VH-VL binders against q9umr5. Designs and how they scored, part 271

Target 1, 268 residues: q9umr5
Amino acid sequence: SYKPVIVVHGLFDSSYSFRHLLEYINETHPGTVVTVLDLFDGRESLRPLWEQVQGFREAVVPIMAKAPQGVHLICYSQGGLVCRALLSVMDDHNVDSFISLSSPQMGQYGDTDYLKWLFPTSMRSNLYRICYSPWGQEFSICNYWHDPHHDDLYLNASSFLALINGERDHPNATVWRKNFLRVGHLVLIGGPDDGVITPWQSSFFGFYDANETVLEMEEQLVYLRDSFGLKTLLARGAIVRCPMAGISHTAWHSNRTLYETCIEPWLS
Below, E stands for the ipSAE of ESMFold2; O stands for the ipSAE of OpenDDE; V2 stands for 0.75 times the mean of E and O plus 0.25 times the DockQ between their complexes.

## First folded at step 11 (VH-VL)

Design qh8 (framework fv_nofazinlimab; at its last look DockQ between E and O 0.74; V2 from the best seeds 0.83)
Fold by ESMFold2, look of step 11:
Structure qh8 (fold): chain C 268 residues (1-268), chain A 123 residues (1-123), chain B 112 residues (1-112)
Amino acid sequence: as target 1 above (268 residues)
Amino acid sequence: QVQLVQSGAEVKKPGSSVKVSCKASGGTFSNYYIHWVRQAPGQGLEYLGIIIPEYGTANYNEKFKGRVTITADKSTSTAYMELSSLRSEDTAVYYCARGSKWFDSTPYYMDVWGQGTMVTVSS
Amino acid sequence: DVVMTQSPLSLPVTLGQPASISCRSSQSLVRYDGNTYLYWFQQRPGQSPRRLIYKVSNRDSGVPDRFSGSGSGTDFTLKISRVEAEDVGVYYCMQGTYWPPTFGQGTKLEIK
């Protein structure tokens, strides 16, 4: 039989959004147990990411315990950051494939409709004033806000992204790296027409330098220093990149060609 | 630098299919976007779809969804476009074009074009 | 889909005189990265399209400096400062900001 699949949704999202993905899995891998975690739905997805990680951890522990041969994660948008944190904090995870579906893995530096709704007078150039405050870090969006023009503030104020990237000192860095490296494959999915993830290359661990030039994963300090294991995973052949043009942010889990090409091969 | 050489002209009956090839030489192929565009006689340009040959990830203009299939063979540096259920309105010159590398900012940077393949659909 | 509208569709020009082609989009072409992905192509009789201008105003290598592009938002212009006989052909604008890419109808440049 096939390993169980655990699905983690994104910002302002719910389990219903994945109905097409569930149908694709049922067609190609019949009998697969798929659990779409129904936690932090809607406005609850704005809660601090460490709170979400704690809640999702509690939900995945019994699923992983029941499947000693391993599980797969499919994690969409903001959910991909939750899942990466899970891989780091769980010394007992048994994840084979971590499928990161258009997730802002190196952060976000772009205006979005929900950001305008929350902070209507702000633009990406001045949002650091809100996000890099204690009050701002109570919102999930600010937990992965990454302003390339205020790196010192990011490094000092980020309560989530700078920690899971190993960009700020903490006593668990070695253990988190060890735990993350137990994943079988890291599958990175995204594309240039996403329209929300900014830069879209964040889904592949790319990000802006100070001039807003996008540097690829292999040019990032976190890769070069191997701070949480990306260089080790790439050398091991465990990183799979699967880019696709013409997919908007809300359509990644409802495109059959994307599923067949980028997801299906990793659900053994 | 890079050259795109397409297969020769074809005459087809309505209801049949056609497969046009696009072979790259003198440059890299697999990690670049490959586009397909057509032009009916005396008409403008119409976008068909795109592929990244390295990953086999193709996408299509919705107007042609279900009739167009775009594939690639990395070992021969060749992309293919197949159009099925042909109609007289599909009579056109079909072009392939190379875009940017997949990681670059936009894939629609069509700087190198093939010579075109005339497809005529007549009964 | 984003509609691209060119004006004029036919452009007879006297040799040595300037020419101007307008292109209007149905919505702003500024992408979330701040760039505007508006392109100009030239198609000489019997030839494949050739890109002239990328990202509104950047001339490709080998394109004569008499060609220039300008504009912002929804309104764009291709200019030829001094038309030469070799400039005969059809000119297309294309947007690459939104999937799928879309072309203008074309402007046929002719010598009077």
Scores: ipSAE 0.794, ipTM 0.892, lowest interface PAE 1.0, mean pLDDT 91
Fold by OpenDDE, look of step 11:
Structure qh8 (fold): chain C 268 residues (1-268), chain A 123 residues (1-123), chain B 112 residues (1-112)
Amino acid sequence: as target 1 above (268 residues)
Amino acid sequence: QVQLVQSGAEVKKPGSSVKVSCKASGGTFSNYYIHWVRQAPGQGLEYLGIIIPEYGTANYNEKFKGRVTITADKSTSTAYMELSSLRSEDTAVYYCARGSKWFDSTPYYMDVWGQGTMVTVSS
Amino acid sequence: DVVMTQSPLSLPVTLGQPASISCRSSQSLVRYDGNTYLYWFQQRPGQSPRRLIYKVSNRDSGVPDRFSGSGSGTDFTLKISRVEAEDVGVYYCMQGTYWPPTFGQGTKLEIK
């Protein structure tokens, strides 16, 4: 039988968004038990990401316990960060494939419709004033806001991304790295036509330097220092990159070509 | 300098399939986008699809979904475009073109083109 | 799909005279990153397309300076300051901002 699949949604999302994905999985892997977690839906997805991690952990633990052979995670957009953190804090997870579906894994620094909705008068260049404040960090979006021009504020104020990245020293860094490295495969999916993840290369752990030049994963300090295990995963062939053009952000979970190319191979 | 060399002209019957090849020489292949574009006789240009040979990830113009398959062989620096269920309307010159590196901001630069492959579909 | 509309479709020009081709898109070609991905291609008779201009106004290497691109948003123009015999062919604009890329109808430049 196929390993169970657990799906974690993104910002302002719900299980309904994944109806096509469910259909694809059912068609190609009949009998697969797929669980789309309806937690922190809609506006509740704005809650602090650590709170979300705890909630999702409570939901996945029973599923994992019933699946001794392992499970697959499909985590979309913001959900990808939630899942990465989840795997970092769980010392007994049994995740075979962690599929990061267009997730801002290295953070977000761009004016998107989501930002405009929350902060209509704020541009990305000024959002650091809000996001790196104590009250700003109570919003999920700010938990992975990564301003390349205010690295000091990011490193000191980011209560989520900087920690799971091991960019800021903390007592759990070694353990979290060990836990995350339990994953069988890290499947990174994203592309240039996303339109939301900024830069889109963030889905592949690429990101801006101080001059807003996008650097690849291998050029990032988190990789070079192997702060949470990227270098180790790459070395053992556990990182899969699956870039695709022509996919908008809201279509990653509902595109058949994308599914067959980037998702399906890792559900066996 | 990078060149794209395509396979020779094809004559096909309706309902059959054709597979056109595009081989890169004189430069890097796998990390760049490869595009396929066609041009019917006396007509304009029509976009078919894209692939990243390094990862084998292809996407298609919806107009051709189900009939077109784009693949690549990194070992030979060759991209392929297969079109099935051929119709007379598929008679065209088919071009491959190179885009930017996959990690760059824009895939659709198409700065280098193949010489084209004429595909004729006739009874 | 984004519709690209070129004008004129036929452009007879006297040697040494200037030429201008218009390209209009059905929606703004400014992408979320602030860039505008409008391209111009030249196709001489019996040849493959050749890129002349990328991102509205940037000339490719080897392209004569008599070619220039301009425009913003939805309206773009390719200009040839002094048409030469080798400029005969069909010119296409293309947008690469939205999937799928789409081309204009083409403008056939001929010498009078």
Scores: ipSAE 0.930, ipTM 0.955, lowest interface PAE 0.5, mean pLDDT 95
ESMFold2 (binder alone), look of step 11: mean pLDDT 91; pTM 0.938

Design qh9 (framework fv_nofazinlimab; at its last look DockQ between E and O 0.77; V2 from the best seeds 0.85)
Fold by ESMFold2, look of step 11:
Structure qh9 (fold): chain C 268 residues (1-268), chain A 123 residues (1-123), chain B 112 residues (1-112)
Amino acid sequence: as target 1 above (268 residues)
Amino acid sequence: QVQLVQSGAEVKKPGSSVKVSCKASGGTFSNYYISWVRQAPGQGLEYLGYIIPEYGTANYNEKFKGRVTITADKSTSTAYMELSSLRSEDTAVYYCARGSKWFDSEPYYMDVWGQGTMVTVSS
Amino acid sequence: DVVMTQSPLSLPVTLGQPASISCRSSQSLVRYDGNTYLYWFQQRPGQSPRRLIYKVSNRDSGVPDRFSGSGSGTDFTLKISRVEAEDVGVYYCMQGTYWPPTFGQGTKLEIK
């Protein structure tokens, strides 16, 4: 009688990437219904994140409806941002464990391989020129690009991250916070050898200040203001941190020790 | 400021196991990487693995293929390294070392070392 | 695993003279965050290793200024500008950029 598990993939990803994770779940929790959502695969993962959130919402509704006892989410990389937005916009979700697997929850200021493929010759210090434009915001990578040296442009131009983080006031803030706070546990997974998420501490709601010094979650303004519920969740004992060094970005869902330590205990 | 004090020397037979302790005093323990490194007689240094005691998360050098287990007891500020299926080539001095905090970018900092524990494997 | 190669393996030196130890990695040690996690350790006879240099060129607290580190990419050097008697021991480079951390073979520094 394990709760169903819904898996949401990351950038340039597909359901095949999770074959090892599925095997681990089947071995340790036989009979668990696991659905890897096969939406926005490959290059379609570059579509605007709000478009992806709408599509994934449509897919999860019938699964949640058939499981009144609740479900778990395992959301990898970019998928963790999709899932956090889902928890905010759905007033009828029944998610117990939200497992954020190396996700850039406070944004990304680092790996530009895919952006360089799309926008050759751009460096991370210059990408704000592309990402903080209406045209750039049509790409998912730019929806969570967070340049700590151009905070005014980020706050003005971000169509996704600044909103779901409550870094701008908006009329949905109270409702989104209420919805997000219905989650049972927020499980944060990441580590220093990730190689892609920059800073890797973004997976734990840490991020750069203006001097590129990484501040912990508890030092972030969005935590201090409790803008979407992090302070409340931490005080409730609902935030689980599970850092592990020695795991690269593409290996988080294929490492058995990581699964047994950080994921398995939360798949009730 | 922090000191790491390890358990005493051990003599073991092949096929048995050994468990070395590493007690921290005079500083913080739980939110740091605690690493283990060994040195065979007359040879260089070899990294075994680490633990973050606060979260119980550990990882190991593949070369030890499930023979090494690293644990910690937060209440006593003590880390343990257990090596099983001992062979003569496991004869070495085993060191613990404190790394950086878990939130820092470089867990392999290793700025404070224990005194070492000699483990001798002989038939 | 990243292979770390030191040269020389044995380094006899006259007191007061400079010493230089090379360390080469099998691949670039520049991490995706732009930092290079190359360390130097000293092990005096009968003692635990002691860190001297972190991130290529930064001296630890209490390390004499006669020790300096340099290099980039795959090639790194530890220099002692004026060797003193207490510098006798084995010197190891270590990389912390890639899991697992790996050490060079060591360079034994002796006084002639």
Scores: ipSAE 0.819, ipTM 0.906, lowest interface PAE 0.9, mean pLDDT 91
Fold by OpenDDE, look of step 11:
Formats: structure tokens, C-alpha cells, sequence
Structure qh9 (fold): chain C 268 residues (1-268), chain A 123 residues (1-123), chain B 112 residues (1-112)
């Protein structure tokens, strides 16, 4: 039998967004138990990410317990960060494949439709004033806002991304790294036509330097320091990169070609 | 300098399949987009799809979905385009072209082209 | 799909005279990153297409400076300051902003 699949949605999403993905999984892997977690849907997805991690943890623990052979995670957009954090805090997870579906794994720094909705008068260059404040960190989007021009503020004020990345020292860094390294495979999916994740390379742990030049994963300090295990995962062949052009942000979970190429191979 | 060399001309019957190859030499191959474009006699250019050989990720123009398959062999720096269920309308010169590196956000850069492969579908 | 419309489709030109080709897109070609992925290709008789211009106005290496690209949004132009005999062929604009990439109909440049 196929391992159960757990799906975590993104910002302003619901389980309905994944109806095509469910169909694809059912067709190619019949009998697979797929659970789309209907937690923090819609506007509730703006809740602090640590709160979301706790909620999703409560939901996945029973599922994992019933699946001794392991489970697969498909985590979309913001959900990818939630899942990474989840795997960092769980010392007994049994995740075989962690599929990060167009997630801002290295953070977000761009004017997107989502940001315009929340901050219509704010530009990305000024959002640090809000996001790196105590009240700003009560919003999920600010939890992974990564301003390359205000690195000190990011490192000191980011209550989520900087911590799970091990960019800021904290007492759980070693344990979280150990926990995350329990994953069988980390599947990174994204592409240049996304239009939301900025830069899109963030889905592959690439990100801006101080000059807004996008650097690859291997050039990032978190990789070089192996702060949460990326270097170790890569060395053991556990990181899979699956870039695809021609896919918009809202189509990653509903494109058949993408599914067959980047998702299906890891659902065994 | 990077060159793309394609396989020779093909003559096919309707309903059959054709597989065209595109081999890169003189430069890097695996980390770049490889696109396929065709041109019917006396007509314009039509985009078919691409592959990133390093990762095996391919995407297709919806017009050809179900009939076109793009693959690559990194060990030989060769990309392949297979078109099935051939029709007379598929008679064209098929080109491969190199795009940017997958990380550079220009999939359709197309700065280097193959010499083209004529595929004739005869009745 | 984004429709690319070129004009004229046939362009007879006297040697040494300037030429201009227009390309219009059915929607703005400015991508979310602020770049405009408009390309110009030249195809001489019996040859493969050759890229001349990328991102509206950037000339490829080896392309003579008599070729220039301009435009913004939905309207783009390829100009040849002084047409030479070797410029005979078909010119195509292409958008790479939206999936799938699409080409104009082509403009056939001939010498009068």
C-alpha cells in the first residue's frame, strides 16, 4: 500500500484548492489515503506561523502514529514553511518525502498581490518598519519577510524564519537540525513564472544578497554553516530540485505535467 | 563556442512517431533550458516545449500535449523531442534552442539554435 | 495565448535605406519582475533563426549596431538604420513573458 499523504495549504487557501491534486493522486496511486488539513483557512492563515505549526502538529501526530511505514507531506506556498518548522520541532516524525511546493523557504521580499491586499500603501522597501515590529510579527507574512537591506533587523526581529534557519542562535537549534534531518527526501519545487514567491529562487533556498543579486542555495550562510541541515541533506542525496517554467503560483497544485514530473515520483 | 547539432531529416507515415535528437557541444548543457520550436514550410515559428536536462523537468505547449515528449540524456549532452500520432500538418523543420540557466529566469533565451531537422509526414 | 502581431508582413527596401518593423502584443509584456521579455530573431533563407535582440533593446554579440530594438508595454519596434544585402530574410518578434512563448507572423525583408 502507498504511504499516506498529508497536504498543507498556503496563504488564504483551503482544501478546495487541492481538488485536482487529489484527483491526480487517486488516479496514479489508487488507495492512497490523502488528508488535506483544513486548519487556518482563509484569513486565519494570517495567524502567527508558530501558532499554525502547533495546530498542524496536533493534526498530523495521529496520522503519523497510524502510519508506521511513514508519510509524505505536500506543503504549498506558506505551508512549506509551516511544514519545515513542523519537522524541526518534531523529534519523532516519520516523514519520507517532504514536498515543498513553491514555498518561500528562504523568505519573501517582493510586492505581491497578497501584500498589496494587506498593505495597500506599503512598498517592499518600507515593509520592514511594520514586519520587524512586535505587532507585525503577529502576522504570518511578516514571519518570513526577509529584507536583504535590513539584515540586522531581520536577524533580531524575525520570530520565525531566522529561528528555523538557525540564523539566530537559540537553545533548540541543534535539536531542530537533528529532527529536520530525519526527513527522507526534501523535494523543492518552484519556477520563474510563479509571480508571487519573490524571488522565485527562494523555493530553492536561493535569495537576495545586499545588492539584490540572487544567490543559490550553496552560497547561502545557512547552507555553508549547515545551520539546519541543508548541506548534510544535499551530501547524502536527499535534496531534489524540480524547477519548472510556465507555472503560475496558483497552478502548482493543479498542473498535471508538474504533478507527474515533480510530485508523483516521490509518493511511493 | 556552444553548438547544437540535430539529427537528420525524417520521412514518416501518418499515425507514426518521430524522435529528433539535439546534441550540445563546446559548452554546458545540463543546467540550461533546451527548447523545441517548429516551422512548417513557408510558415512562422511555433513553440513546442522545453526540458531542463539536469532535473528532467519538461513542460509542453498545450496544443501538443499528449503527443509530444521531450527527454534528455545528460551523459551524452543530448535532448530528444518525440512527436507521436503524426499528421500531415506536422510536416515542418524542427529546431532545438538553448535558453538560459534554469536559475536565471529566462527559459526562452534561445541564443543558440540547432541547424533544424526536416520532418515530412507523407500520406 | 498572447498574440504577437507584426507589421508589415512584407517589407521591400532599397539598399542603404532604413527599415522599421512593428510588433504588438495582445497584452503588456512587462513581467512581475519588471523586465520585458521581448526578443527579435532573424532568419536568412535556408538558415536557422538567429537572435538579434533580447529584452526589447539589448543587441546580441556580433549583431551590427545598425540593428536596434525599442518599445515598451505592448508596442515594440526593430529598426535597421541602413539595410544591407545580407539583411534579406524573415524577422520574428517573440514574447517570453507568458507561457507559452509566442511568435509574430514574421516580416519578410526583401531588396527592391
Amino acid sequence: as target 1 above (268 residues)
Amino acid sequence: QVQLVQSGAEVKKPGSSVKVSCKASGGTFSNYYISWVRQAPGQGLEYLGYIIPEYGTANYNEKFKGRVTITADKSTSTAYMELSSLRSEDTAVYYCARGSKWFDSEPYYMDVWGQGTMVTVSS
Amino acid sequence: DVVMTQSPLSLPVTLGQPASISCRSSQSLVRYDGNTYLYWFQQRPGQSPRRLIYKVSNRDSGVPDRFSGSGSGTDFTLKISRVEAEDVGVYYCMQGTYWPPTFGQGTKLEIK
Scores: ipSAE 0.937, ipTM 0.959, lowest interface PAE 0.5, mean pLDDT 96
ESMFold2 (binder alone), look of step 11: mean pLDDT 91; pTM 0.939

## First folded at step 12 (VH-VL)

Design gj1 (framework fv_mavrilimumab)
Fold by ESMFold2-Fast, scan of step 12:
Structure gj1 (fold): chain C 268 residues (1-268), chain A 123 residues (1-123), chain B 111 residues (1-111)
Amino acid sequence: as target 1 above (268 residues)
Amino acid sequence: QVQLVQSGAEVKKPGASVKVSCKVSGFTLTELSIHWVRQAPGKGLEWMGGFDPEDGEPVYAQRFQGRVTMTEDTSTDTAYMELSSLRSEDTAVYYCATVSYDWETGRYSFDYWGQGTMVTVSS
Amino acid sequence: QSVLTQPPSVSGAPGQRVTISCTGSSSNIGAGFSVSWYQQLPGTAPKLLIYGNSNRPSGVPDRFSGSKSGTSASLAITGLQAEDEADYYCQSYDTSLSGWVFGGGTKLTVL
């Protein structure tokens, strides 16, 4: 009787990393069909996000078609941005709960081990030179790099996040907004001890201004303009915010208390 | 280059315990996850347990819980599997194997295997 | 007893193609957990042949290939050679058992 659950992973993840999440779901909602999409794993997680969106779209279509009562999405880290785009580009999605686990919804501006491995001599202050080039935009992590000190470059060069957030115009924006608004619930999860997502409030649509002061979702132009439907969803009561301290970036999918508090209630 | 060398064959009576060792060379034990798989004569492979490569804690198959203990001695780069309350159906070759993560594919595999230790349980 | 089902035997002539199926369920392969394949020559330890559904370790010839679809996986061996005669095991992770699981094994005979 439970709706099937589709899991979309993040940067350099393994489907094995979600074993605890699936075990929790099986304990509390026995009989739930849960599928972790094993596409764009490992190094392929660096492929451009629009390429990933197309591949994940092809994988979710048959799952959604077999579940006329709807499906739930659980999307981790970078995977949350893939899911944002899926909900916008799919004219026929039947997603009830979209559960976003510590995803950089407004972008990333912080040094991580992944970034240092890929660009070892770069600091966050000069990554804009690489990420906002045509070459840099062929890497997923640069698709959501959001340098608050070069916001004009972000708006002009971001091939993915600025478009999905409605921060730059796109011919499909009206259709993307209509599609996204079909989601039943947008469940946002994240916390101050994540250690990777910077600022951590990006998981809740907050982000740095030019002075690196965090402005929360309701102060963002994308919310105020209702560019892709956040203000409408909030007014409908469809946005759930579930912050939790004490959880590192790689533990969001393996913490039982987090699961019981933030995820379990939304898996009808 | 990883190599796993296991202890020699054992013959045990029912009710006894056996402790099989697996010495790691080519890497340090702290960088590897060791799992144990057994194979009864003429039968297939059966996973018994091992150190979870992400959690770092031992996990055991339900059939062996309460009878199996897996430990590591990092000073000698040796992993151990101890099986107690032995029965005749525990007669098998016991293998240790490394479980490793390939960052390029995002996949785990049992990539290196020991030569196996024959444990015979007979009266 | 195995949660992953393999045919007990397959056979082929030198130069031919054979496939070995591995049928799982929604708690393992269907849940998105990847499949590895192991070759066991008589009297030897298993050897990793394929991991992560379709990846070959260094030293494994490209005539061995793996695939996954839905709740099942398949190992294909093309250009069969006499030295391919062995037992083959699939493996995945199962969330209902909270552990790794192997298929029952398939004996390949090269005629």
Scores: ipSAE 0.834, ipTM 0.911, lowest interface PAE 0.8, mean pLDDT 93

Design gj10 (framework fv_mavrilimumab)
Fold by ESMFold2-Fast, scan of step 12:
Structure gj10 (fold): chain C 268 residues (1-268), chain A 123 residues (1-123), chain B 111 residues (1-111)
Amino acid sequence: as target 1 above (268 residues)
Amino acid sequence: QVQLVQSGAEVKKPGASVKVSCKVSGYTLTEYSIHWVRQAPGKGLEWMGGFDPEDGEPVYAQRFQGRVTMTEDTSTDTAYMELSSLRSEDTAVYYCATVSYDWETGRYSFDYWGQGTMVTVSS
Amino acid sequence: QSVLTQPPSVSGAPGQRVTISCTGSSSNIGAGFSVSWYQQLPGTAPKLLIYGNSNRPSGVPDRFSGSKSGTSASLAITGLQAEDEADYYCQSYDTSLSGWVFGGGTKLTVL
């Protein structure tokens, strides 16, 4: 029988937003128990990511405990960062496939509707002033703001992303790396037409250098140093890359072709 | 405040069609998705369908597929539900309701309901 | 037939507490879809009472509260009053049916 699937949503999403994804899973893997975590919906999705990690952790523990053969995670957008932290902080997770669905794994540097709504007069070039303050770090979106022109500020002020990526030291880094490496498969999904995740290659651990030239995962210091296990996972054959063009940010969880190509094969 | 006003009671013969209207006031129809729910006398609520608030396309409950058509006229802020091939078991009060997204909580709900339209199917 | 199971009736005395259960499955409440509750007084349209598991719309007294656990949800009514006599319906989304579903309804009688 199929392992249960846990879904972690993104910014301003609700469990209803995943109805198509769950229907696809039911069609191709009938009998799969799929749970969308109905936590930190709406405005609460703006809460600090460490607060969200704690809440989602409490919700996933009983699900994982009931599934001794393992579980799969499908984590959308901001939810992919929550799942990154869950896999690191949980000493006892039994995740087989971690499916990261258009998540800004190396961070965000782009003007989006969400940022315009929260900070309507700010340009991406000026958001570092807000996001890298203590007040700004109380908002989830600032926890993964990664300004390539102020990398020193990002490294010093990021309370979440710089730590889980091993870009800044943390006392628990060795344990977090060990825990993360227990994952069976890291399935990375994203594409150039997303329109929100900037650069879109952030979904594949690529990111801007100081000149806004995208460097792919294998050129990142975090990969080269193997800070949280990416190089080790790639060497094990555990990283899957599934880019797809033509899909906007809100359509990743409702596109049948994407599901069949990038998600379905990893739901054992 | 949002108010939904439905068309008046209908009496139809078996095999006929009925088209119930739902006029939205207080906001424009484009701000809300309209769904239809029926209730046979002495029975519970049964969802029939409505415009999906995220996809913007009508979706229908499986049991009504092929017999129901839901449309909207944004110029008059009016939604319609047409049920064809009427049978006696279609005798019910038909309600329209707004489906809204509360961005504070990230939740969908059927916020406002019309007064209901009694449709009686008899000879 | 309803996909969400509610007791057909519950009763209580004025001032007492009653709980109305709503039992679903892995395709609806168990899948993480939220639960709404509706109150229907005789001869009237349903009224939204609780949405998103536990949230009250403006104007709904705090005597009404909702909760969700596993595949089930509950509506609790404290300090029962005669005007609470009504039918109560739970509602969620179901992926097997690809649509919204209601419970069969519970008639509350205030003794």
Scores: ipSAE 0.815, ipTM 0.901, lowest interface PAE 0.9, mean pLDDT 92

Design gj100 (framework fv_mavrilimumab)
Fold by ESMFold2-Fast, scan of step 12:
Structure gj100 (fold): chain C 268 residues (1-268), chain A 123 residues (1-123), chain B 111 residues (1-111)
Amino acid sequence: as target 1 above (268 residues)
Amino acid sequence: QVQLVQSGAEVKKPGASVKVSCKVSGYTLTELSIHWVRQAPGKGLEWMGGFDPEDGEPVYAQRFQGRVTMTEDTSTDTAYMELSSLRSEDTAVYYCATVSYDWETGRYSFDYWGQGTMVTVSS
Amino acid sequence: QSVLTQPPSVSGAPGQRVTISCTGSSSNIGAGFSVSWYQQLPGTAPKLLIYGNSNRPSGVPDRFSGSKSGTSASLAITGLQAEDEADYYCQSYDTRLSGWVFGGGTKLTVL
C-alpha cells in the first residue's frame, strides 16, 4: 500500500486550500492516507518558525511512528522551511520524499501582499530595519527575510533560516546535517510566474548576490561547503528539480498538470 | 452586518423547475461566497453547492450535477439557485449561506444564513 | 448514508454537561479538514455555533466548546439551559465527495 502523506501549509493558508491536491492523490494513489496538519493556521502562521517547528514535530511524531515503511512530506511555501527544520531536528524521522512546493529555501526579498498587510508602509529595501530587530524576529516572515544588500545583518540577526541553512554556525549543525541526509528524495518545485516568492529561484536554493543577480544552488556557499547536505544529496541522485512556468503562488497545490509532472512520481 | 433575504415559498409539480433568490445586504456580493443547503421536513442538512471561495467558480454536490445551476447578479447583489426536473423528494427548505474565511484563525465557516425558502413538490 | 456520524439524540438536565460526537473518516476530519457546528432552534435557520474545530463566533457563550481528535470531533455544552434544546449539526469538507458534508444531526432534549 502507499506511504502516508503529511501536508504542511504556508502563510495564512488552511487545510481547505489543499482539497484539490488530496483529490489528485486519491485518484492516482487510491488508499493513501493524507493528513494536512491544521496547526499554526491564520494569524498563528506569523508565529516564530522555531515555535511552529516544535508544534508540527509533536503532530508528526505519532504519524511517522505508525508508518514503518516511511512517510512523504508535501510542504507549501513557508511550510517548506518548517519541513527543512523538522528533517534536521528529528533524530528518528522516516521521510522518503520531501516535496517542497514553491518554498523560499534561501529566503525572500520581494514585496508581497502578505508583507504589505503586516507592514503596510514598508518597501523591500527598508524592511531589513524591522525584520532584523529582536521584535521583527518574532514574526515568521522575518525569519526568512534575506536582504542581499544587508547580508551581514541577515547572518547576524536571522534566528531561523541562516541557522538551518548553515549560513551561521550552530552547536547542533553536525547532528542536523546527519538527520536531514536520511531523506530519500528532495523534490524542489517552483517557477517564474509564482509572483510571490522572490527570487523564484529561492525555491531551488538559488538567490540574489549583492547586485541582485541570481546565483544558482551550485554557486551558493551552503552548497559548496555542504553545510546541511545539499551537495551530498545531489551526488546521491536524491535532488529532483521540477520548475514549471504559468503557475501563480496560490495555484501550486491545485494544478493537475503540476501534480502529475512534479508530485505524483514521488508518492510511492 | 451581513443579512441574507430569500424569496418566498414555492409549490411546484413534478418535472418543473424552481429558482430561489438570495438578496445580500450589508456587504457586496462580489466579496462573498454564497452556498446552498437544503433540509427536507424532519431531516438533516444537505449541501448542494456554491461558489468556491478560493477558485471563484460554482461547485455542485455530485447528486445535484446536471439538475442545479447557481448564478449571481452583482448589479442587484442577488444569488440564485435553480433546481430542475423536480421530484417529490426535493420537497425541502432551501437555505443560502455565506462562506467566509476568517484571517485570524485560518478557517472557513458558513457564517450567515438566509431565513430559508420552502419548496413543495406535489402532484 | 451520512459520511459524518452523530448520535440521533442526547439529553441532559439543566446545569449538566452534554457531549455530542461527530465521527468522520480519513477523507474528511482525518485528512485535517476542520469541523464547524451549527445550532438549529425549532422553526429557524441554522446558526453558526463553532467553527474551525474550537472557535466561537461573537455572541456564542463560552459554555459551548468544540474539540477534534483523529477522525472525530466533539461539541461540549456545559451548564445546560432550556433554550439549548435544539438540533446540532457538525460539518466538514470531504475529498471523496469533493464537497462540504454535514452530520446527520443530534436532537438535544433538556429534561
Scores: ipSAE 0.831, ipTM 0.910, lowest interface PAE 0.9, mean pLDDT 92

